# Miniprotein binders against Pentatricopeptide repeat-containing protein At3g56030, mitochondrial: the designs that were tried, part 23

Target 1, 310 residues: Pentatricopeptide repeat-containing protein At3g56030, mitochondrial, of Arabidopsis thaliana (Mouse-ear cress) (q9ly43)
Amino acid sequence: STVNPNPTASPGRRTCVEFDNLIFKAGSSGDFEAVRRLLNSRVVNACFNTTATFKFLTNTDSYSSSLEDLRRILPQTDAGYTRKHSYETLIARLCKLGRIDDALVLINDMAIGEFGLSTCVFHPILNTLTKKNRIEEAWRVVELMRSHAIPVDVTSYNYFLTSHCYDGDVAEASRVLRKMEEEEEGVMSPDTRTYDALVLGACKSGRVEAAMAILRRMEEEGLSVLYATHAHVIGEMVESGYYALSVEFVMAYAGKDKRLDEENLGSLASKLIKRKRFKEAKMVLKEMSVRGLRMGDALREFHEKNVLQS
Below, E stands for the ipSAE of ESMFold2; O stands for the ipSAE of OpenDDE; V2 stands for 0.75 times the mean of E and O plus 0.25 times the DockQ between their complexes.

## First folded at step 15 (miniprotein)

Design B50 (from B45 with R15M; at its last fold request DockQ between E and O 0.84; V2 from the best seeds 0.83)
Fold by OpenDDE base, look of step 15:
Structure B50 (fold): chain B 310 residues (1-310), chain A 120 residues (1-120)
Amino acid sequence: as target 1 above (310 residues)
Amino acid sequence: SPEEVEHLLKQAMRMIEKLAEELEQLSKNLGDENLQEAAEDLYMAFWFIYFALRMVRKGDTEKALELIDLAMKYLEEAAKKLQEAQDKTGNEDLSQAADRLKQAAQELRKAISQLREQLS
């Protein structure tokens, strides 16, 4: 999710939210000419489309007619960025609705019309298919990309990698890594999501030491570590009974980001309490208190009762 | 040369991947979970060789060596589990697999030797 920097709304310019609301009203009423005009106008006003832009399109009786109208008007939007961006946004909406076939139809529209088909247009499709464990279909989409001379990027491969690693299938994950290495003879560099997936895969396979080594490598590469990455490690350590190690882990990474610390230490404390590991839980909660970290209500209550009154 | 080291690492990766697949199949056939775990250890070795290969390309010889050492550790773990399975089953195919594992390890040792020469 690229955090679109909210452009400081100059007082006289319509906001992204306002445009989305207007498009919603127009689309819901069947005024697709208004939708077209608004799509053009919002880009001119530097208000990009959002995930809410096509929220009027739903899996209802009007779906087919609305999609047909959209397919009619999108080619009529301003050429270049406006048109491309509108297609990308609609494809993402279709993916959210589980309408993958219709998303592929729009891809074909873009190809035929030469509307600037690119790698990023396929990301929502690949993401949706891999999350649904429709792996073979996802690979067919990759082949479709190649057939259009569109490069397959690391993000595309990461969807496959993440899916396999989530299942603990280190074999298939390794196959994906091999494909990445073979792509342009190793020019494709692993990124934050690649490492996150590999940490997840190591954790799911019960290899905490490997997970830790991969996490260290991620840090050494200067990549941003996701909260999810830490959560994978913490979860696996607790599940495997490595209680002391889990405490050491969260302590070792504490002090860099207050929010991250609150999440890591809080999550660990909660898990330890659930496992009746009260000694370790008290240690974590004490550290949270010393660092001035915010505790959830349940942890706060436990802390007051068991740490402060002891 | 860096290219020679890359070749050795790629060769090791291919050997390890093939061996891991074979062990997975043998695990199913023989009903021995140790073989599945050995295969998974091999895949961990594969991942660290993948990282080492990246470091070689970047010219970070020291880091490449560290990563290959981690890979070797997982190869050793796999070898232990494979030996345990062999001791239990007496299956000849496991002996052949053990030999292939040694061969993969030898390729990594060659890579290590060449990288150390580059640091001297």
Scores: ipSAE 0.862, ipTM 0.948, lowest interface PAE 0.5, mean pLDDT 93
Fold by ESMFold2, fold request of step 18:
Structure B50 (fold): chain B 310 residues (1-310), chain A 120 residues (1-120)
Amino acid sequence: as target 1 above (310 residues)
Amino acid sequence: SPEEVEHLLKQAMRMIEKLAEELEQLSKNLGDENLQEAAEDLYMAFWFIYFALRMVRKGDTEKALELIDLAMKYLEEAAKKLQEAQDKTGNEDLSQAADRLKQAAQELRKAISQLREQLS
């Protein structure tokens, strides 16, 4: 053959998006046997469930028993990974819809059926409750986890820490840290999200120097520092009027990650311009130019007018 | 020994947390927001002792000392605010809180001494 001398076939392999679309159509039409079959067959295609898998389930159909049909079908999916992941995905969907009581019903279904209840199915429940500031309910879910002998992991504690630190509630964050330190049997180590929450909490309490020290610890532990974590510190420095310190901060971290440098210096320059701190902004923009860092259109125009043309 | 240092640090953490809760209550009772700021300084000290405890368990004696020194800095900041409130009011509860702060600092100084001996 003169065309494609190494002919290739496009096998009828479905993608994760295609499976999600098929499940949406089947669930919307009430064909829950098709939903069951599709949940099984997607695993054969190495297509994991996504946040879209159960999007046909909504809050708008008061006469629908879609959840009850799903509760009937899910136990009948293939045992092991398929069934467990289907429950995890549906629990996460129910949490997204604000239907925490229904998510807890599925927890009970998994427990009764012995389908492999584990810490990760509780994560979306804890995340949703803590983000909605329903802290007492979140601790009751932790009690439920313990009643099933499910360990409370660092990710679970991080949801509490993030919520408390976002509110600037250093006292409650400290109580969570104590619980993490006292975790029965086995050493629980703080991770990237733990440090991020504590940096945020220190910033919210107005203690920039403590936030800097925590960030230094994060780096010394070899943990990946999130762009958001740097943003907490930069934002607090500017809000508190520590303009010279903010310039020193971004310069101290410059040179390791070009994308991070572009975010840190660019974000700081923009904030300084907004605050009319033009001398500090010019210093940052000059350094960006010297290092060959990319500027957005607004920063580039300011730099051309106020640094290069003067 | 590392076990003895961990004991001292855990004792200091408990003392500091209890004192911070007491200062929060006194801040509400006396209407003194500076005492709330002192309590938050104590919670920062608590956080740095927590990190120091982690470094002791990892055998990082120099880093543990650095973190305990940071915690001592925040105890000093809390002590300044507590002294100012005591000077203005003469309140005996504030005097007792200051004594408890000194006790927590003593535990940290014992931990510092033991860690410095390990470096030599």
Scores: ipSAE 0.818, ipTM 0.945, lowest interface PAE 0.6, mean pLDDT 87
ESMFold2, look of step 15: ipSAE 0.791; ipTM 0.941
ESMFold2 (binder alone), look of step 15: mean pLDDT 87; pTM 0.882
ESMFold2, look of step 16: ipSAE 0.801; ipTM 0.944
ESMFold2 (binder alone), look of step 16: mean pLDDT 87; pTM 0.882
OpenDDE base, look of step 16: ipSAE 0.861; ipTM 0.947
ESMFold2, fold request of step 18: ipSAE 0.796, 0.802; ipTM 0.941, 0.944
ESMFold2 (binder alone), fold request of step 18: mean pLDDT 87, 88, 88; pTM 0.884, 0.885, 0.885
OpenDDE base, fold request of step 18: ipSAE 0.838, 0.840, 0.838; ipTM 0.940, 0.941, 0.940

## First folded at step 16 (miniprotein)

Design B51 (from B48 with R15M; at its last look DockQ between E and O 0.90; V2 from the best seeds 0.85)
Fold by OpenDDE base, look of step 16:
Structure B51 (fold): chain B 310 residues (1-310), chain A 120 residues (1-120)
Amino acid sequence: as target 1 above (310 residues)
Amino acid sequence: SPEEVEHLLKQAMRMIEKLAEELEQLSKNLGDENLQEAAEDLYMAFWFIYFALRLVRKGDTEKALELIDLAMKYLEEAAKKLQEAQDKTGNEDLSQAADRLKQAAQELRKAISQLREQLS
């Protein structure tokens, strides 16, 4: 009988924001015993850590001492989820601060202490390294994962794929795809981020038709299409001079999501105006108006001057 | 059999990847940008074969065929660019590369033939 704890919101429950504020005060004052207690209490109150939880840790003179204190008290948190979650949150914070070496130290702490090291713990590190184009170091982290018998998942590979595709390096992107296919035949399925990266790569290499085909495949697989994915295609079409095609593209995908439409059509209109393609821009703005889509101030001004007064 | 088709597609992928790497190197050596573009076209073919392979595993033969056709298109584009580079430079290594490209295309044609037979 799994007692579904009826979260009766007792009026006196502290919010996630309140906990973050308390932890911030405690951490800033050097009261790390209070930090420990608050981390434990947070989970008991079903208020998970956030990106703000360890915001008191900054690249200042107190960084080293604060990190030392955190490393001391984290092992003393409640075993299981609380401790694991605290390490994950702190590792993410260290990555944000660019302290990758210190994040790896915490990974080692987790390994030695058997605090539930898993694939997701490495994601912030891989993301940060690949975004900084530190690819070789990122691969060393992958090897570190393997050395700890931690499986490398599609998300991990997607960081590499995205980095290479952003640079238009379709060769290195292809090598990543091959590695994904070789892990376990057919087991590692491409996801939304995989397809997004490949669309980006095709766009950056000047192959709009390929990008469109990949996007169609993404849709046929039932994957959610990101705004960024559309933006890649729109950007490349305009850059390559496919103005009519860009209009057709945004029109074909319009009508499903108002916010997405506002972003796609608005972005396209702005790009067309910048390229002095006023005929096509007017078509897009007219469509935005007909659909009741919100226009930014600059687009609105252009629309009023060139579409409504004409 | 689906397994045979998968084998053919994997073989084609390996051939194309190797050829693309060779063309990249030749591009650097000969200073011909067409060869770099040809290599990139080959990588596009590689991607579509990758997708086709996954569809074959799922039993979606029709969609797999569509993607292989796209791959073939990019092989053809690569072949054109390769020929242009050959005409310009007269390099014999490019002739050999062209032959390897034809071989890769032949593997894909075998896969297409088998998949069409499954639909019939």
Scores: ipSAE 0.860, ipTM 0.947, lowest interface PAE 0.5, mean pLDDT 93
Fold by ESMFold2, look of step 17:
Structure B51 (fold): chain B 310 residues (1-310), chain A 120 residues (1-120)
Amino acid sequence: as target 1 above (310 residues)
Amino acid sequence: SPEEVEHLLKQAMRMIEKLAEELEQLSKNLGDENLQEAAEDLYMAFWFIYFALRLVRKGDTEKALELIDLAMKYLEEAAKKLQEAQDKTGNEDLSQAADRLKQAAQELRKAISQLREQLS
């Protein structure tokens, strides 16, 4: 991962924001020799590249040649960390702009120049393609990774799993799991994001009992169970019209962590009220009150009007 | 042995995935939603066998058995839906699919037997 930039420089030392602003001005005016020098000097000053570093590169016709100038000067930056990180940052910028083919050109540039390709440079490409449901293209990128002898990691597979499970495609999610199991004879370990995707997929297939079993498995592994994982289950149960089951789910997990309980029950109550499921919402709010759980202003007002005054 | 159980679980995973794909195709050909639901039951069984395989590698035999039992329950649900589709259509391909489901269940039962021996 990228180390955090220097948050406060001593007197006379440039900040990461100042370097980004200088690079923006230089790049916007076509002074790519200055861009090259600033990319080198910022690393010396412990001010690493940010998501703003290549902000001058946009999708307008006025700046279409800027990528070619960057392709010319990046090989000329200081070897090692500076050059690798500059490529990584530019690839991520191109992915944010939706310019995947250009990002792949930079991958090829790094390969030809022998600048040290790694798995992490492919992550923004895979993420963008899978989020846009361009799955066949994403698998071709995986084949490109393999052609450069770059191992496919759990993060890479998770982009596919998340996309398939979001669509409810448990068949394709299962194919990804098979590939993960075959990787290095099963050494690749599922992580929090893997479990999160599978919980969502089980819910979308209408198998909430399976989702709860996967969540239990996650807890038994000692993995951090995020609010987001519970939110997938709660959200999908409400979206699918399983209101009574949603109440049963939050009650089954209530009592283990007060902060988690506040988020789960509060979120469910709000969703039930939005869907006009007032009987179920009242049950959840009564339980929140009994357990001494904190309510937001809107829930507190609803509770006072509809539960305490009932 | 742990290696024998891993082999049985991997074999079951392959058989179950192949069968689920067959049921999806038959669902489209016959217009039977029960077959699609049965395929999804099989994919859930696949997921729990995957987790069980990882527990076997860690030596967590009791927890692995719990997940394999859950996978068996999903195979049973798929079998019920397959039987209903067979009763409705009389299709011979469904009889062959039922036989393949029994074969996958037999592989899981062999794994269960081996794991129970390790506990004793």
Scores: ipSAE 0.809, ipTM 0.948, lowest interface PAE 0.5, mean pLDDT 87
ESMFold2, look of step 16: ipSAE 0.795; ipTM 0.941
ESMFold2 (binder alone), look of step 16: mean pLDDT 87; pTM 0.883
ESMFold2 (binder alone), look of step 17: mean pLDDT 87; pTM 0.881
OpenDDE base, look of step 17: ipSAE 0.860; ipTM 0.947

Design B52 (from B48 with L67M; at its last read DockQ between E and O 0.89; V2 from the best seeds 0.85)
Fold by ESMFold2, last read:
Structure B52 (fold): chain B 310 residues (1-310), chain A 120 residues (1-120)
Amino acid sequence: as target 1 above (310 residues)
Amino acid sequence: SPEEVEHLLKQAMRRIEKLAEELEQLSKNLGDENLQEAAEDLYMAFWFIYFALRLVRKGDTEKALEMIDLAMKYLEEAAKKLQEAQDKTGNEDLSQAADRLKQAAQELRKAISQLREQLS
């Protein structure tokens, strides 16, 4: 978790932004003893590390020396949460910089030091590799996790699943599902991200009816449906020429969440206008008006000119 | 029994995955894109059997039956495409694939029958 519980502090108390700024100054000037002290004191002040904490580390001439100094001082931070979270944050930064080999060096540092390796430190590595379509390397990282007796969680599998489904590779997505089912005889439960990936995969395979069935399964599990998941279905329906079905889809899901309705109907109307499907677009805009849903400026102008004026 | 239903569903999942992989290879070898579409139908069936298996474990028999019915629908779509390819080529590998598809369908029908008995 990188949630910052102290976004605004009382007078005289440092904020998380202030700690990040102080660490940036210290790291940029080569004062890694100050970096160590700030990593300790920020946790005591309920100001946890953020994505900005190691922003001073960049792909410049100072990269190698800065990393070597960080590798020296991190073991010297306060044991427990502080040290573990500092490693997690630095590993994530290295992944952002494209330095996967160095991130794996830090994994080894944590293992040797017995600093509490857990599944969470591997997540940014798996995420980066799968997004870059380096799937074979990502599976080797999973093997590394198993060699340290670290459990592979649903989040880890979701990185693979999302990558494969984004590419429309339902075969490889199915192999991931088989592996997930094999984890302690299916004790691993699919979550919101699992269903989101499978909906996208079904859409990419041209099977929007399957996608809708998976979405219903997701809802029946009591999981929150992401705006992005609906957007994938709407987008694929319009691209595939299923204009009437797309209207039925957004209408079927309307009535529970006004913001979701505004996103779904607004997005659909915009896509229909772009495809010159003015009859269907006018139906959607009329429904938005009847339901009291807010429109963006372009949609409001189209609605006023083509629905209200006609 | 619930254990027997789970066994049938897992057997169907393995058979369907293996068959889908076989159809992908045959699609490539024969240059028949319709076999690729059949393989993708089988992967959809695999996904719905996965959901059914989880629902059986939760004791949600009615929803499990709904998922198996969806899986059967996709098996039927794959069977149709496979039959068309058999009719065009007479390829014996396609005939064997059709037999394996029938076996998977039979496993699902047995699972449906046992789940319906649990409801009565």
Scores: ipSAE 0.834, ipTM 0.947, lowest interface PAE 0.5, mean pLDDT 88
Fold by OpenDDE base, look of step 17:
Structure B52 (fold): chain B 310 residues (1-310), chain A 120 residues (1-120)
Amino acid sequence: as target 1 above (310 residues)
Amino acid sequence: SPEEVEHLLKQAMRRIEKLAEELEQLSKNLGDENLQEAAEDLYMAFWFIYFALRLVRKGDTEKALEMIDLAMKYLEEAAKKLQEAQDKTGNEDLSQAADRLKQAAQELRKAISQLREQLS
């Protein structure tokens, strides 16, 4: 999760990028006391850590020494949010590096030190493991959460659900849904990511009608619909040869967000052209033009040659 | 009562899940792809019952009915594929599976009836 930089940075305050650069220089030179001070100063200046904060830590010969130094100085950061946020950011970096075992070591450090271990600390680990299809290991991490009396949230389950749905494994996805329902009654409601995963799963299994019904349910629940969710449906419709339906679909959802419309209609037009469905592609491009939507270079060229000259 | 409907939906979900697992296994054993597709249809039904269950808890009877209707549609599709597999293989286990599917459908019909009575 990219920690959004605090938009209220007053003119003259150091930016998140500036702090990241300073921390990078300090970490790369081995000045970990400077890293500690900068981590503290960052929070005071309302600049949150980013995915680039610990970019100086890499899978090189200095990895072990740098990690040891970080483990030494993190407990010395300001108590509360600063310390917790620093651990979370470093754990996320370790996950990016594929150092899951080391991330678990830091979790243990947080547990022993009582540094505010929470569900969100485990999210990067679960995300990484499920993306790598290391499902059994991910479930062991869930058990670790429970052993620390940390509640398993919908986000945690969504990682599993998304992984199974990406593979079109509706059986395993259903097992995850059952587990979610078996949790405290009514506490674990499906969210945007849950519905997105289910739409994806339905699409991957070739059940477009189900995907559309789930999408409608998502909208009726008042949940924000992701661009990716529409993309799943559009992709499956075109792949399955439902060209007319795909046009109707994008038209039905057009007009709410210009950027979303540009992406949906543009993506569909491109896919239709690749499938040599020129009639439908022209319809989509005409609609883009009428709505004043931006076209990519390839689509613009096609439009000029095939729609405007006709 | 809403509690009774919830109970019926939960029972249907359990039966459908078990049946889907059985069909997956039978698909592997018999080498029939139709059984795998039938299992997947059952899982779709499972998903829509899951939505219906949540809607019942929220008191949205109309939308719950819509979700159960979709579940029934996928049960019917599964039943058709199961029948095709039975016609092809003559396997008696498939006949038993068909009976279980009918039982799940009956539970959903009961749920529909109860929900309609609440709207009335």
Scores: ipSAE 0.862, ipTM 0.946, lowest interface PAE 0.5, mean pLDDT 93
ESMFold2, look of step 16: ipSAE 0.810; ipTM 0.945
ESMFold2 (binder alone), look of step 16: mean pLDDT 87; pTM 0.876
OpenDDE base, look of step 16: ipSAE 0.861; ipTM 0.946
ESMFold2, look of step 17: ipSAE 0.816; ipTM 0.944
ESMFold2 (binder alone), look of step 17: mean pLDDT 86; pTM 0.872
ESMFold2, fold request of step 18: ipSAE 0.799, 0.822, 0.794; ipTM 0.946, 0.947, 0.943
ESMFold2 (binder alone), fold request of step 18: mean pLDDT 87, 87, 87; pTM 0.878, 0.878, 0.877
OpenDDE base, fold request of step 18: ipSAE 0.846, 0.847, 0.846; ipTM 0.941, 0.942, 0.942
ESMFold2, last read: ipSAE 0.801, 0.799; ipTM 0.942, 0.945
ESMFold2 (binder alone), last read: mean pLDDT 87, 87, 87; pTM 0.878, 0.878, 0.878
OpenDDE base, last read: ipSAE 0.846, 0.846, 0.847; ipTM 0.941, 0.942, 0.942

Design B53 (from B48 with A104V; at its last look DockQ between E and O 0.90; V2 from the best seeds 0.85)
Fold by ESMFold2, look of step 16:
Structure B53 (fold): chain B 310 residues (1-310), chain A 120 residues (1-120)
Amino acid sequence: as target 1 above (310 residues)
Amino acid sequence: SPEEVEHLLKQAMRRIEKLAEELEQLSKNLGDENLQEAAEDLYMAFWFIYFALRLVRKGDTEKALELIDLAMKYLEEAAKKLQEAQDKTGNEDLSQAADRLKQVAQELRKAISQLREQLS
């Protein structure tokens, strides 16, 4: 008796990549009615927009009018999730292209059309402005959010924190942290990115012990500690001359992720060798060998000559 | 009470922030890089009082005490640098800042005392 043909043999269901490819071809050829239809139909197939959806939009003359065509068709997409997500995806694309003024035009389009502005459409704008050190403009965008009664969330503040801490500006980072505390009488909770920024800030100020205490707070909150956050601490420990502590730190976190272990221990060994801390470097390389971790060519040569032969 | 501890921590945060900004300005005016380092110690204390405040609101008194104690250590480091600058110059603004720093430390000791009594 026949129960069910193999479901993987069923043709006709498009993938997310296939929808993005179709939208790319339609947009590139100027067929924006097809773009509109594909934006609607992909949602029916549980295929949501991606960072590739509007890649046909570029800064070249061949596509100079494509934004105006998209501005014409987006209001005509299916109301609700489809239309809101299309605006969100396009705004993110414009930010990636450095076209912040155009992204703000789309914000205004959404406001006039009453298409449901929310905090998430502002995130790529704030991210781009803070990464380019356009802090005054970023705060003006926050004022725009407030003028639309849109809440400023922890993600929004994190863009400022990350930028300030990257520059070592712990004063401005502290002002942002105070604003976060004042948000709805302390309702806003720090997240993984908040802690990552503060660890970087403590490291930039040369305060390794503060950075480690913030890492303990991350762990006690049940948050995953990022490999980049570990790298901040390792780098500062070595730069400040805390060589033995740097070895203890990487050993304490080893065993979570083999790729992370290879990056952290390998990077530390290289830094220790550069600073002629061969005793500590040998300890790290022996541990890498015991754990079966991959070494780069330079570390392998050092290990063979100095650890295996001695 | 927990409400009084929260009030003390919020007040300490405000005072520490103002002191750190003052020390940054004095660092520029006097050309003393250790005053900039003292301001950065105060900002670290500010960060740990922020975390302690959140723990007090959650009722995690033991962890809050640990963070306030850490903040106290950064206040002490800032006070040391401030005293060294005061000894060099006799500057009245530095003397006044040192007095305000002592008052903040006293407020934090009061918060510590109240939290320790809650653990009993």
Scores: ipSAE 0.794, ipTM 0.939, lowest interface PAE 0.6, mean pLDDT 86
Fold by OpenDDE base, look of step 16:
Structure B53 (fold): chain B 310 residues (1-310), chain A 120 residues (1-120)
Amino acid sequence: as target 1 above (310 residues)
Amino acid sequence: SPEEVEHLLKQAMRRIEKLAEELEQLSKNLGDENLQEAAEDLYMAFWFIYFALRLVRKGDTEKALELIDLAMKYLEEAAKKLQEAQDKTGNEDLSQAADRLKQVAQELRKAISQLREQLS
């Protein structure tokens, strides 16, 4: 009497982590039919792909064969969201591996197969190329998007803007802004990343006042300010010798987010100590203590020695 | 009209960009770092005019005025640096650039005047 295991065991909602582990095992063993089934099952179970989904694909001797197998099975996944999402996830993985050409091959696969090519599919490629300062190639990808009638969004432009601003190249940054304005007059609005990049650019060019004005504008627009944005300003103020201003800055923005405060004040204190600005550093550390903010070990030691024993 | 102000701001942006590019080239040719800094100041003015333009479209005249004032400040800084370079080099092209910069400033002043009239 073969007790047919009662299929009604509510398959315990497999977690995203469990699916990633199963896909990893299947992919590592070369069972790509299992990978296909798991990709389908994952979406049905409302467990989206993660950055770990295709972690089994690495820059090893098996890379080419594994990619070939993936290219074979992805078109066989469930049509619509499952297939599109799988391609997007794999493209992102290829970008992480520095395999931009192979990512472009998959984009071509999506175009030919009509698997729902969209702007977001190109984001990982643009991000990777601009981070590697491969700007001309990134613009060629933008042209590729246009050739497929894919709209270029603010996020795409932000990758270029961020790259130029990181280098302090305000000229090229301005060119990007102009292009954004020319795409569709007034329709392409700057977002959090746009403002962050411009603050960075102003800082890198040594124009702290401009950076502060842009940051204020960001706040007035109701955009969320990134930790990185504050870090740019703090870093430039200290580097430029605006020690008192840096203290005023972190104090002015303190009180909204404890974690942000810990990072801002802690970072500033550390920078001030390195610059032997002990008076200002003590002020910051005192404020951290009063607010009950967590200090790193080095800052705590300095605080105990120089603030509490004085 | 708001449309007229937008036109003025767009025109100013184009002129600033062109002037900044010229100053960058002159900086390379003459070996004067002040000209490069002046160009960078012009790009800052460009950014603030960009923001002002968007605010004008939204009907936020007061904030637009504030940003144009900031742009004017950076134009003035650029003008100062340009004058220093001119004093140092005696180059006539710098005099022409200074005149063009003044022209841009005048255009922005017109924009300011029109925006102020809208607030009255």
Scores: ipSAE 0.859, ipTM 0.947, lowest interface PAE 0.5, mean pLDDT 93
ESMFold2 (binder alone), look of step 16: mean pLDDT 87; pTM 0.880

